# VHH binders against q07589: the designs that were tried, part 28

Target 1, 356 residues: q07589
Amino acid sequence: MSRILVIGAGGVGVITALSLWLKKESDVSLVVRSDYDRVLKHGYTIESCDYGRLEGWRPHHIYSSVEDAASAADNQGYNYIVVTTKNIIDGPVNSRVSNIIRPVLEKNKELHGPQLTTHILLVQNGIDIEKEIWAEFPREQYRYTVLSGIQLIGSTKIGSGHISQVGQDHLSCGAFDPQDAAAIQAANDFVRMYSNEGQNFVEFDPRVRYSRWKKLLYNAAINTSTALVGLDVPRCLEFGVNKKSTEIEVFHPAMREIIAIAASEGIIIEEEFITMFTEITRKKVFKPSMCVDCEKGQLMELEVILGNPIRIAKRNGVATPTLSILYNLLVLVQAKLKERKGLLKFDEKTATLVDE
Key: E = the ipSAE of ESMFold2; O = the ipSAE of OpenDDE; V2 = 0.75 times the mean of E and O plus 0.25 times the DockQ between their complexes.

## First folded at step 24 (VHH; framework vhh_8fcz_2)

Design o2 (at its last look DockQ between E and O 0.11; V2 from the best seeds 0.00; counts 0 for: pae E 10.1 > 2, grease 24.6 > 24.2, placed apart)
Fold by OpenDDE, look of step 24:
Structure o2 (fold): chain B 356 residues (1-356), chain A 121 residues (1-121)
Amino acid sequence: as target 1 above (356 residues)
Amino acid sequence: QVQLVESGGGLVQPGGSLRLSCAASGFTFSRYWMNWVRQPPGKGLEWVSGISSSGGETYYADSVEGRFTIIRDNDKKMVYLQMTSLKTEDTAVYYCAREYIWGDSYYFDHEGQGTQVTVSS
């Protein structure tokens, strides 16, 4: 039986853990930080469109930290690490994915050495998110694969130990390295272990890079723009000059730039997505995740959604005038959030950042 | 308003075939990925198949791969599901669903009443 550690106990993480648990093919551990005591004592109350209402639910194991999960007396090594936290590489150092998973990788290595390959499933937004892991963990020292998870779900933590899932869970899982047979197999295995037939949507993703570029059309253009201005998509559209400028001057150009970047890698994103991603939310009064994060004073997944694409563009000679403006403005917004959180210090006497 | 009207369901024996149809209206059909989802008795919705806006890409659940074929006609605003080698476990209400995103999530919008497929000996 596979041992799976889920890191991130938000709406997404809890439902992920629940799905695995319900399938009964995995030993499921969940890292619960802020609500640990509550969950330990009472379990989760989950209202799920997929699984109904659950009260007092717990996975097989609950830990207050990744370190605790790694050092647990009964830890026999984790086959999978599922990371459902937001990827904010410019956030606190201890929040970097590589640092989050390190205790478990180290312990797995200690317990089994080269006999255990740890499969790291990044259920996160953005592109090139696997690069951090590959850079931080040399292959000669660690045995692991990195898997892509693109999860489309409407799930939110609505209280301590209380999860509401209003959108069906759709997960696509694949290998970041399309040539990595072990990763491919691991992804397929995960799809199997995660799939609750008739309840959630799970599929193997044979083109992870394509899928992530496609999703970036929306995230890099619409999610970022709404975050910047603090508006839902319909208001962004209606408030534009002649009700067209936002679409024509911001959304579409940004999406075209993403398409161009993908094309520079030989990945062809269908042009239909440009209009589709705008139209699908034209009448839906909803704020995208980055917008919500910003409003809540939370850091955004800025680097993985805009930073990395722009870096790729620069490397490949692709012009990104729209994305660059969005990025550079949002960098300032992110910095503002950091300052509020005490992650950045600005000296007003010298008008300079305080060196760490 | 978005309308999706499914048809073509019925009673069939195991090993039989059915062709489901979905008529779409109220939106720019050719811009959207379309999907078939189904709800077996006593179970939740499960994804069956998807097709890209242009029809160039098709995807299938493992359970139906090789047996089902999804196609679309953008001129007619139709999406079809050809089902072959039907099994008892294929029994469900089948829905045509428009794929869309809000926030950072994909959703399936099935506005229709669905069409009942019953596979029984």
Scores: ipSAE 0.022, ipTM 0.318, lowest interface PAE 5.9, mean pLDDT 92
Fold by ESMFold2, look of step 24:
Structure o2 (fold): chain B 356 residues (1-356), chain A 121 residues (1-121)
Amino acid sequence: as target 1 above (356 residues)
Amino acid sequence: QVQLVESGGGLVQPGGSLRLSCAASGFTFSRYWMNWVRQPPGKGLEWVSGISSSGGETYYADSVEGRFTIIRDNDKKMVYLQMTSLKTEDTAVYYCAREYIWGDSYYFDHEGQGTQVTVSS
């Protein structure tokens, strides 16, 4: 039976653990930080469009930290690490994905050496999110694969130990390296272990790079713009000059820039998605996740959604006037959030940032 | 297992009418928004119409507004597209799709084979 550690207990992570648990083909562990005591004592209350209402639910194991989960692995270790946390590259060093997963990789290596391959599934937004892992963990020293999870699910934590899932779970899982046969097999195995026939939708993704660039059209253009102004999509569209300027001068140009960057990397994204993403959100009166994160005072996934594409564009000579403005303004919003959290301090006497 | 089975396509003359059907199974149909999308010859997918889970809200692409009507029957797990005043540019394979919503994104997936609509003299 595969031993799976899910890291991150937001709406995505909890439903991921639940789906695996319901299939009964894996031993499911979940890292639950702030809610640990509440969940240990009472379990989760879950309202799920896929699975119905559950009360008092827990996966097979819960832990308050990744370090505790790794220590509790006994002689078994973990076959899969599923990372559902937000990827905040410009955040604290201990929140870097490589540092988050290191205790498990080190424990697996100590327990099993080359006999256990660790499958690292990144269920996170953005592009180039796998590169830190490849750089930090040389294949000569570690046995692992890196898998991509694109999860389209409407699931949120609405209180301590309380999860509301209003959008059906759709997971596509594939290998970041399309030539890595072990990764491809591990992705297909995960699809099988995650699939609850008639209740969720899960598929193997043979083209991870394409899928992530396509999703980036929405994230880099709409998710970012709404976060910058604190408005839902319909308001952004209706408040624009002549009710047109937001889509014509912000959303569409940003999406075209993403398409051009993807093309410079050999990935062709169909231009019809530009209008499709705009039209399906035009009448949806709710705020996208980056906008919600910002309003809750939480740091944004700014670098993996905008920073990384812009860096690729600079390397490849692709112009990004719209994305660059969005990025640089959101860097200021991110700094404001960091100051509020005590991660930055401004000295008003010198008008300078205080060194950390 | 999730299934969406489209039917009702065919050859029609410009100005004609056609009704597409989609039979859904393998999921809790009444909890999901449903959509029609189409793929014209040599082009990518285009969104056509959507309907809320209760059926109380309907949405249409500008190109079909006033000519197409989306309807659902939650008891029968069916969604329909009533098409009138058909034009040659309506020629496409039509797919029934569930709406997927994740915090910050919408996406359409189609599960069936689609049904061909050809509008030609």
Scores: ipSAE 0.005, ipTM 0.348, lowest interface PAE 10.1, mean pLDDT 87
ESMFold2 (binder alone), look of step 24: mean pLDDT 85; pTM 0.850

Design o3 (at its last look DockQ between E and O 0.51; V2 from the best seeds 0.00; counts 0 for: pae E 4.5 > 2)
Fold by ESMFold2, look of step 24:
Structure o3 (fold): chain B 356 residues (1-356), chain A 121 residues (1-121)
Amino acid sequence: as target 1 above (356 residues)
Amino acid sequence: QVQLVESGGGLVQPGGSLRLSCAASGFTFSRYWMNWVRQPPGKGLEWVSGISSSGGETYYADSVEGRFTIIRDNDKKMVYLQMTSLKTEDTAVYYCAREYTWGDSYFFDHEGQGTQVTVSS
C-alpha cells in the first residue's frame, strides 16, 4: 500500500486526498494548516459532483505541519509527496517547495537510505518548477523523482472544513524528464491509484514539457493581463481600442513570444492556438485564476508563469517586449499585495523599501 | 482513450445546407463544453462555435452567427453543427473539440481527422 502525503488543504488538495482514499490502495495523509482543529474534531463536509456528499470525512491521517507528518510514529516514510499549494517563488522562504518537502526527504533517507525512492508530484502551474528541486537535492545524496500534475477541477473551500466541487476531477500526470523510467513508472502508478472508474478522468501525460508550454499561451498572455487590470476576458476584449487592441497588441503578441521561447527550448507549439485560446475565452464572463487571486489579496504565481519564461528568453536570445512589460507591471502588483500582507515594508519617511 | 469522430461533410452549392456530426467517447461527455473549429485552405485553424456542457449556452463566431446552429445530445454523446446559407468562405476541414474550464485552469483538444466541407458553384 503506497503511503501518500498531500500538502495543501484547499479545494484541490482535499479532493486529491479524497480520491486517493476512495480508491483504497493508498495510506493517505493530509497536511491541514488553518482548519486543523476543526477538521480534527468534525472532519470535512464535502459536496462533490463526482464523489457525492460526505460528512465528517477525514483521510487516514491529518497533520498540522509537514514536519509533524515526517515525524509520525509509523516510521515508514512516504512513497509520494503531492504538493497542491501555489508555487510562489518570490514569496516567503519557508513556503518554497524545496523547504516544504525537505523534512520528508530527510526522513525517508534516514529510514531507508537509497532503497526508497520518493516521488514528488507537483500539482502546480508554470514552467521550470522542477528545477528548484533538482538544484536543492543532489541526486548522489537523495533518491527521488519529480512528477508533473495538471489538475483541472472545479473545487473550492467554501468554509472551514467545507469543500464544494462543481467541476469534474481531471488529472494529467507525467514525468518532467521523459528519459527517467522510474519517474514514468511512478506517474503511471499514481494514475492508477488516483483513478476512480466512472467518477473522474485521469491520464498519463507522455509530453509534460509540451503540455506546460502550451498551457502558458493562456496563462502568460490572458491570465496575467486580466490580473493586471482586474477584468474578465470579455471586458478586456470589448474595452480595447476599436474592440481589437487587446487581442492584437497584447494577447496575440504575448502568445507569439511564448511560442518563440518554447521553440528556443526545442518545443514546437502550433501557432493556431493563439487565435483558438482567444476565441474560446472571448464570450465567457469569467475571471481567470490569477485575476481572482489578486482580488482576494493573495500572492500570484507570477515567477513560474511569466518570470521563468522571460529568464529562458534572455538566456536564449529571444525578444519578449510584450511579456516584459506585463511582467514588470505585475511585479509592482505583487509588491502591493506583499505590502498589504506585511511581507514588504515601505518607509514613507525615507521613500525607500525597508530591507529584510 | 478520448475519441472525437467527425462526419457529415461534403460538396454543396452556395446557399446550401449541411449537418456535421461528432461522436465522442472516452470521457464523461456531459461534463465538458464542446466546440467546432475549422481550417480553411491555406489558413490557420479558426474557432466556429461552442456549446456548454448542459447545452444551455451556445456561442458563435461572427462569421457564422445566424447561419450555423450547434446542438448536443448528452445521451448519445453527440455534438452537431447545422450549417445553412453556406458561402464559399465556409470551405474548410471541420473538427470538433473538447473543452474544460473550472477553478484556475483550462484545457482544449481536438484529436479527430475532421470532415471536409466544400462550398463551390
Scores: ipSAE 0.334, ipTM 0.720, lowest interface PAE 4.5, mean pLDDT 89
Fold by OpenDDE, look of step 24:
Structure o3 (fold): chain B 356 residues (1-356), chain A 121 residues (1-121)
Amino acid sequence: as target 1 above (356 residues)
Amino acid sequence: QVQLVESGGGLVQPGGSLRLSCAASGFTFSRYWMNWVRQPPGKGLEWVSGISSSGGETYYADSVEGRFTIIRDNDKKMVYLQMTSLKTEDTAVYYCAREYTWGDSYFFDHEGQGTQVTVSS
């Protein structure tokens, strides 16, 4: 039986763990940091559109930290690490994905050496997120694969040990390296272990890079813009000049730039998605995730959603005037958030950033 | 296997009415938002209408607001699009689409084969 460690106990992480647990094909561990005591004592209350209402639910194991999960007396090695935390590379150093998973990788290595391949499933937004892992963990020293998880779900933590899922769970899972047979197999295995027929939707993704570029049409254009201005999508559209400027001057150009970047890599994203992504949210009053993060004073997934695409564009000679403006303004917004959180210090006497 | 099968399309004169149907199978229908999208000739996909899992919420594109009505029957696993006051610009292949995102983003993961709607005098 596969042993799976889920890291991130937000709405997404808990439902991910629940789905795996319900399938009964995996030993499921969940890292719970802030609500550990509550969850330990009472379990989770989950209101799920997929699975109904659960009271007092727990996975097979809960841990207060990744370190605890790694050092558990009964730890025989984890086959999968599922990371559901947001990818914020410019956040605290300890929050980097490579640092988060390191204790488990080290322990797996200690326990099994080259006999265990750890499959790291990044259920995160953005592009080039696998590169951090590849850079930090040399293949000659560590045995692992990196898998892509693109999860579309409406799930939030609404209280201590309380999860509300109002949007169905859709997961696409594939290998970041399309030539990695082990990763491909691991992704397929995960799809099987995760799939609850009729409740969630899970599929193997044979085109991970394509899928991530496609999703970036929405995230890089609409998610970022709404975050910047603090408005829901319908208001962004209606408040534009003649009710058109936001769509014509911001959303569509940004999406076209993403398409152009993807094309520079030989990946063709269908133009139809530009219209589709704009229209599907035109009449639905909601704020995308980055906007919500910003309003809640949480750091955004800015680098993986805008930074990395722009870096690729620069490397490949693709012009990104719209994305660049969005990025550079949001960098300032992110910095503001960091300052509020004490992650950046600005000296007003010298008008300079305080070097750490 | 998720299946969506559209029907009800046809040729109609401007000002006429059509009712599209979509039969769903292979998934828990009542848990998913359903949508209609269309693809006019030579154009990209256009969102037309959406309905919540329970049917309590409905949404329409501006171009069809007041003319189209989306309804669903969870017992029969059906979603319908009643179209009235049809215009030539409504000519398109219409698809029933399952929504698989809520909260962060909106996407469709499955659609049927489509049904042709032609509005012409």
Scores: ipSAE 0.025, ipTM 0.430, lowest interface PAE 3.9, mean pLDDT 92
ESMFold2 (binder alone), look of step 24: mean pLDDT 85; pTM 0.855

Design o4 (at its last look DockQ between E and O 0.78; V2 from the best seeds 0.00; counts 0 for: pae E 8.6 > 2)
Fold by ESMFold2, look of step 24:
Structure o4 (fold): chain B 356 residues (1-356), chain A 121 residues (1-121)
Amino acid sequence: as target 1 above (356 residues)
Amino acid sequence: QVQLVESGGGLVQPGGSLRLSCAASGFTFSRYWMNWVRQPPGKGLEWVSGISSSGGETYYADSVEGRFTIIRDNDKKMVYLQMTSLKTEDTAVYYCAREYTFGDSWYFDHEGQGTQVTVSS
């Protein structure tokens, strides 16, 4: 039976743990931070369009930290680490994915050496998110694979230990390295362990890079623009000059730049997705997640959504005038959020940043 | 596994009417928003209409609002597009599509062959 550690107990992470638990093919552990005491004593209340209403539910194990989960592994370790946290590269160092997963990787290596391969599934937005893992954990020294999870689910934490899922759970899982047979097998195994026939949809993704670049059209153009101005998509479109300038001068050019960057990396994204993403959101009055994050004072996944593509563009000589202005303005929004959270301090007497 | 089968297209004169149908199978139909999109000759895909999972909210592109009506029947796993006052510019292959509803990502897949609508005099 595979031993799976899910890191992140927001709406996505809790439903991920529940789906694995319901399948009864894995031993499911969940790292629960702020809700730990509540969940330990009373369990989760879950109202799910896929899985029904549950009260008092918890996975096989819960822990208040990754360090505790790693220590409790005894002589068995974990086969999978599933990371469902937001990937905020420019955030606190202890929130970096490499630092989050290190205790488990070190414990697995201590217990099993080369005999246990650790499968790291990143259920996070963005491009090049595997790069930090490969750089920090040389594959000659650590036995692991890195898997991609693209999850489309409408699941939110609506109170302490209370999860509401209103959108069906859809997961695409694949290997970042298409030549890594162990990663491909691990992704297929995860699809099997996650699949609850008739209740969710989960599939193997044979083209992880393509899938992530395609999703980036929406994320880099629309998600970012709404976050910058604090508006839902219909308002962004209707408030534009002649009700057209936002899509013609912002959304579409940004998406074309992403397509060009992807092409410079050998990934061809069909241009019809430009109009498709605009049109399917035109009449839907809700704020995308990055916009919501800004409003809640939470840091944005700015670097993996805009920073990384722009760095690729600079290396490959691809022009990104629209993406660059969006990025540089959002860097200021991110700094404002960091200042509010006490992660950045400006000295108004000297008009300079204060060294920490 | 997942199947969307469009039907009901044909040749019609300007001002005429057609009703498109889409039969869905292989997924929990009642939990998804459903959409109609079209591809005019020599052009890319154009979104036409959408309907919420319950059917309580309907949305239309400006070019079709007032002329087209989207309807769903969750018991029969069907979505329909009632088209009236058809114009030559409505000529296209029409696809129904399952929407990955909720969250940041709006993926729109058409998996059927589509149904041809031709409006000409």
Scores: ipSAE 0.012, ipTM 0.419, lowest interface PAE 8.6, mean pLDDT 87
Fold by OpenDDE, look of step 24:
Structure o4 (fold): chain B 356 residues (1-356), chain A 121 residues (1-121)
Amino acid sequence: as target 1 above (356 residues)
Amino acid sequence: QVQLVESGGGLVQPGGSLRLSCAASGFTFSRYWMNWVRQPPGKGLEWVSGISSSGGETYYADSVEGRFTIIRDNDKKMVYLQMTSLKTEDTAVYYCAREYTFGDSWYFDHEGQGTQVTVSS
């Protein structure tokens, strides 16, 4: 039986753990930081559109930290690490994915050496997110694969130990390296272990890079723009000059730039998605995740959604005038959030950032 | 396997009416928002209408508002588009599309072949 550690106990993480648990093909561990005591004592209350109402639910194991999960007395190692936390590389150092998973990788190495391949499933937004892991963990020292998870789910933590899922769980899982047979197999295995027929939707993704570029059309254009201005999508559209400028001057150009970047890699994203993403959201009062994060004073997934694409564009000679403006303005917004959180210090006497 | 099969298209005169149907299979139909999209000749896909999982909420593009009506039957796994007062600019291949959207992402898939609607005098 596969042992799976889920890291991130938000709405997404808890439902992910629940889905795995319900399938009964995995030993499921969940890292719960803020609500550990509550969950330990009472379990989760989950209101799920997929699975109904659950009271007092717990996975097979809960831990207060990744370190604890790694150090568990009966720990035989983990086959999978599922990371559901936001990928914020410009956030606190300890929040970097490589640092988050390190204790488990180290322990797996210690326990099993080359006999255990750890499959790291990044259920996160953005592109090039696998590179951090590859850079931090040399293949000659560590045995692991990195898998892509693209998840659409309407799930939120609405209280301590209380999860509300109002949107069905959709997961596409594949290998970041399309030539990695082990990763491909691991992704397929995960799909099987995760699939609850009639409840969630899960599929193997044979085109991870394509899927991530496609998703970036929405995230890099609409998610970022709404975050910047603090408006829902319909208001962004209606408040534009002649009710058109936001679409014509911001959303579409940004999406076209993403398409161009993808094309520079030989990945063809269909142009039809440009109008589709805008039109479908036109009449729905909805704030995307980055906008919500910003409003809640939480850091955004800025680097993986805009930074990395722009870096790729620069490397490949693709012009990104729209994305660049969005990025550079949001960098400032992110910095503002950091400052409020005490992650950046600005000296007003010298008008300079305080060096750490 | 997700399947969406559109039907009901045809040739109609301006001012006429058509009713499109979409038969869905291979997924839990009642849990998904469903949409109609269309692709006019030489143009990209255009969103036309959407309906919530329960059918309690409906949305329309401005271009079709007041003329088109989207309805669904979850028992039959069907979604319909009643089109009235059709215009030449409504000429397109119409697709039924499954929607899954939340938070930071939106996806739209249309697995069917579509149905041709031609409005011409």
Scores: ipSAE 0.029, ipTM 0.389, lowest interface PAE 4.9, mean pLDDT 91
ESMFold2 (binder alone), look of step 24: mean pLDDT 84; pTM 0.862

## First folded at step 25 (VHH; framework vhh_8fcz_2)

Design i1 (at its last look DockQ between E and O 0.55; V2 from the best seeds 0.00; counts 0 for: pae E 5.5 > 2, grease 25.9 > 24.2)
Fold by OpenDDE, look of step 25:
Structure i1 (fold): chain B 356 residues (1-356), chain A 121 residues (1-121)
Amino acid sequence: as target 1 above (356 residues)
Amino acid sequence: QVQLVESGGGLVQPGGSLRLSCAASGFTFSRYWMNWVRQPPGKGLEWVSSISSSGGETYYADSVEGRFTIIRDNDKKMVYLQMTSLKTEDTAVYYCAREYTWGDSYFFDYEGQGTQVTVSS
């Protein structure tokens, strides 16, 4: 039986753990950082459109930290690490994915050496998020695969130990390296272990990078723009000059730049998605996730959504005038958030960052 | 596996009417917003209409507002698009699309082959 450690106990993480647990093909561990005591004592209350209402639910194991999970008494290692935390590269150092998973990878290595391949599933936004792991953990020293998870779900932590899922769970899993046979197999295995027929939807994704580029059309253009201005999508559209400037001068150019970057890698994203993504929410008053994060004073997944694409563009000689402006302005917004959180200190006497 | 099968398209004269149907399977139909999108010749996909999970909310593109009506039957797992006062510019392949979210962001799946609507004199 596969041992799976889920890291991140938000709406996504808890439902992920629940799905695995319900399938009964995995030993499921969940790292619960903030709500550990409550969850340990009372379990989770889950209101799920997929699984109904659950009271007092717990996975097989609950840990207060990744370190604790790594040092667990029954210490058999973990076959899978599922990371559901936001990928904020420019956030606190301890929040980096490589640092988050390090204790478990080290423990697995200690326990089993080359006999255990750890499969790291990143259920996160953005592109090139696997590169951090590949850079930090040399393949000569560590045996692991990196898997892509794209989870479309409406799930939120609405209280301590309380989860509300209002949107069905859709998970696409694949190998970041399409030539990695072990990763491909691991992704397929995960799909099987995760699938609850009639409840959730899970599938193998043979085109992980394509899928991520396609989704970046929306995230890099619309999610970022709305975050910057603090408006819902319909207002962004209607408030534009002649009700067209936002679409024509911001959204579409940004999306086309994403398409161009993808194309520079040989990945062809269909142009028809540009108009589609713009029209999807034209009449629906909502704020995208990045905008909501910003409004809630939470750091944005800025680097994985805009930073990395722009870096790729630069390497490949693709012009990204629109994305670059969005990025550089949002960098400032992100910095503002960091300052509020005490992650940046600005000395007004010298007009410089402290410790810079 | 998610399946969306569109039907009901055809050739119609301007001012005419058509009713498109979409049969959905492979997912919990009643949990999802459903949409119609279309692809005119030589153009990209454009959104046409949306209907909420319960059917209580409907939305239309400006170009079809007042002419098209989206309806769903959750028991039959069907979504319909009643098109009236059809115009030549309505000529397109029409697709049924499932709407879902990633966090607070919305996405579409249109997996069907679509149905051809041709409005011509």
Scores: ipSAE 0.023, ipTM 0.356, lowest interface PAE 5.0, mean pLDDT 91
Fold by ESMFold2, look of step 25:
Parts: sequence; C-alpha cells; structure tokens
Structure i1 (fold): chain B 356 residues (1-356), chain A 121 residues (1-121)
Amino acid sequence: as target 1 above (356 residues)
Amino acid sequence: QVQLVESGGGLVQPGGSLRLSCAASGFTFSRYWMNWVRQPPGKGLEWVSSISSSGGETYYADSVEGRFTIIRDNDKKMVYLQMTSLKTEDTAVYYCAREYTWGDSYFFDYEGQGTQVTVSS
C-alpha cells in the first residue's frame, strides 16, 4: 500500500486526499495547518459534486506540520509527497518547496537509504518549478523523482474544516524528465491510485513541458491581467477600448510572447490556443484564482508564472514587451501584499525599504 | 480513451440548413461543457458555440448568433449544432471540443477529425 503525504489543506489538497482515500489503495496523510485542531476534533465537512456529501471525514492521518508528519513515531516514510500549496518563490523562505519537503526527504533517507525513491508530485502552476528541487537535492545524496500535476478542479475551503467542490476533479500527471523511467512509472502509478471510476478524470501526461507552457498562455496573460485590475474576464474584455483593446493589446500579445519563449526552448504551442483561451472565458463571469488571491490579501505565484518565462526570454533573446509590463506592475502589487502581511517594510521617514 | 466523433457535414447552398453531430465517449460527458469550433480554409480555428454541462446555458459567436443552435443530450452523450441561413463564410471543418473552466482550472480539447461543411452554389 503506498504511503502518501499531501501537503496543503486547501480545497485542492483536501479533495486530493479524499480521492486517494476513497480508492482504498493508499495510506493517506494530510498536513492541516490552521484548521488542525478543528479537523482533529470534528473532521471535515465536504460537499462535492464528484464525491458527494461527507461529514466528520478525516484521511488516515492528519498532522499540524510537515515536521510532525516526518517525525511520527510509527512512520515508515512516504512513497509520495504531493505538494498542493501555491509556489511563492519570492515569499517566506520556510514556504519554499525545497524547505517544505526537506523533513520528509531526510526521514525517508534515514529510514530506507537508497531503497526508497521518494516521488515528489508538484500540483502547482508555472514553469521551471522543478528546477529548485533538482538544485537543492543532489542525486548523490537523495533518491527521488519530480512529477508534474496539473489539477483542473473547482474546490474551495469555505470555512474551517469545510470544503465545497463545485468544479469537477480532473488531474493530469506526468514526469518532468521524460527520460526518467522511474518518474514515468511513478506518474502512471499515481494516476491509477487517484482514479475513481465514474467520479473523476485522471490521465497520464506524456508531454509535461508542453502542457505547462500551454496552460501558461492563460495564466501569464489572463490570470495576471485580471489580478492587476481586480476584474473578471468579461469585464476586462467589455471595458476595453471599443470592447477590443484588452484582447488585441494585452491578452493576445502576451500569449504570442509566451509561444515565442516556449519555441525558443523547443516547445511548439499551437497559435489557435490564443483565440481559444480568450473565447472560452469571454462570457464566464468569475474571477480567476490570481485575482481572487489578491482580493484575499494572499501572495501570488508571480515568479513561476511571469518571472521564470521572462528570465528564459532574456537568456534566449526573445522580446517580451507585454509580459514585462505586466510583470513589473505585478511586482508592485506583490510588494503591496507583502507589506500588508508584514513581510516587507517601507520606512516613510527615509522613503526607503527597511533592509533586513 | 477520450473520443469525439463529428459527423453531418456536407455541401449546402447559401441559405440552407445542416445539422452536425458529435458522439462523445471515454469520459463523464455530463460533467463537461461542450463547444463547436471551426477552421475555415487556410485560416486558424474560430470558436462557434458553447453549451454548459447541464445544457442550461448556451453561448454563440456573434457571426453565428441567431442562425446556429447548440444542443446536447446527456443520456446519449451527443452534442449537435443546428445550422440555418448558411453563408459562404460558414465553410469550414467543424470540430467538437470538450471544455472545463473554473478560475485557473481549465481544460479545452478537440480530438476528432472534424466534419467538412461547404457552403457554395
């Protein structure tokens, strides 16, 4: 039976744990930070379009921290670490993915040495998110694979220990390194363990880099623009000059720049997706996740969605006038969010940032 | 395996009518929005119409609104596009596409071979 640790107890993480638990093929642990005491005492209330209504539900194990999950007295280590937290590489250092997963990797190494390969599934947005893991955990010291999870689900925490899933669960899982046979096998195994016939859709992704660059068309152009202005997509489109300037001068140019950057990395994205992503969102009155994050005062996944592609573009000589403007303005929005959270301080007497 | 099989295309004269069909299999059809998209000769894809998972909401491109009707039958796993008042500009290969969108959770795919519609005299 695979031992799976899910890190992050938002709407995505809880449903991930639930789906694995329902399949009855995995020993499922979940890290539940702020809601730990509530969930320990009463369990989760879940209202799911896929999985039905549950009350008092818990996975096999819950922990208040990753450190506690790793140090549990009867812990035999984890085959999979599933990271469902947002990847905020410019955020607090202890929120870095490498720091989050380190206690489990160290414990697995202590318990099993080279006999256990740890499969790290990143259910996070953006590109180059695997690079930090590869850089921080040398292969001579650690046995692991890095897997990509693209989660298409409408699931939200609507209260302490209360999850509402109104958008159906779709998971696409693959290996970041297409030449890593162990990673490919681990991704296929996870697809099998997550799949609940008739209740979700789960697939192996043989082209992880292509899939992430394609998703970036939406995320780098639309998700970012709506976050910058605090508007849903239909409002962004209708409020534009002649009801056209947002798509013609912002969305489409940003997407073309992403396509060009991807091409400079050998990834060909079909131009037709530029129009498709605009049109499928045109009439759907809801705010994308980055816009919602800003409204809630939460930090954005800015660097993995815009920063990383722009750095690739600079290395490869690809012009990004539209993405660069979006990025630089959103850096200011992110700094405003950091200041409100106490992670950044501006000294108004000297008109300078406080150096740490 | 996901399959979307389009049919019902053909040659029609301007002002004529045609009904396209899309048979879906390999996924939970009733849980996804469905779309029609088209590719005119020598041009890129153009979105035509969307229908919600329940069938309660429909959307149309301005160029086809009032002339085309999208319909679904969740029991039979079918999507239809009823086309009337056809114009030469409607000449294209028509594809059925599966969609799911929720915030930054999105999916859009067209996997069929399409069906050719030719409007000419």
Scores: ipSAE 0.182, ipTM 0.619, lowest interface PAE 5.5, mean pLDDT 89
ESMFold2 (binder alone), look of step 25: mean pLDDT 85; pTM 0.857

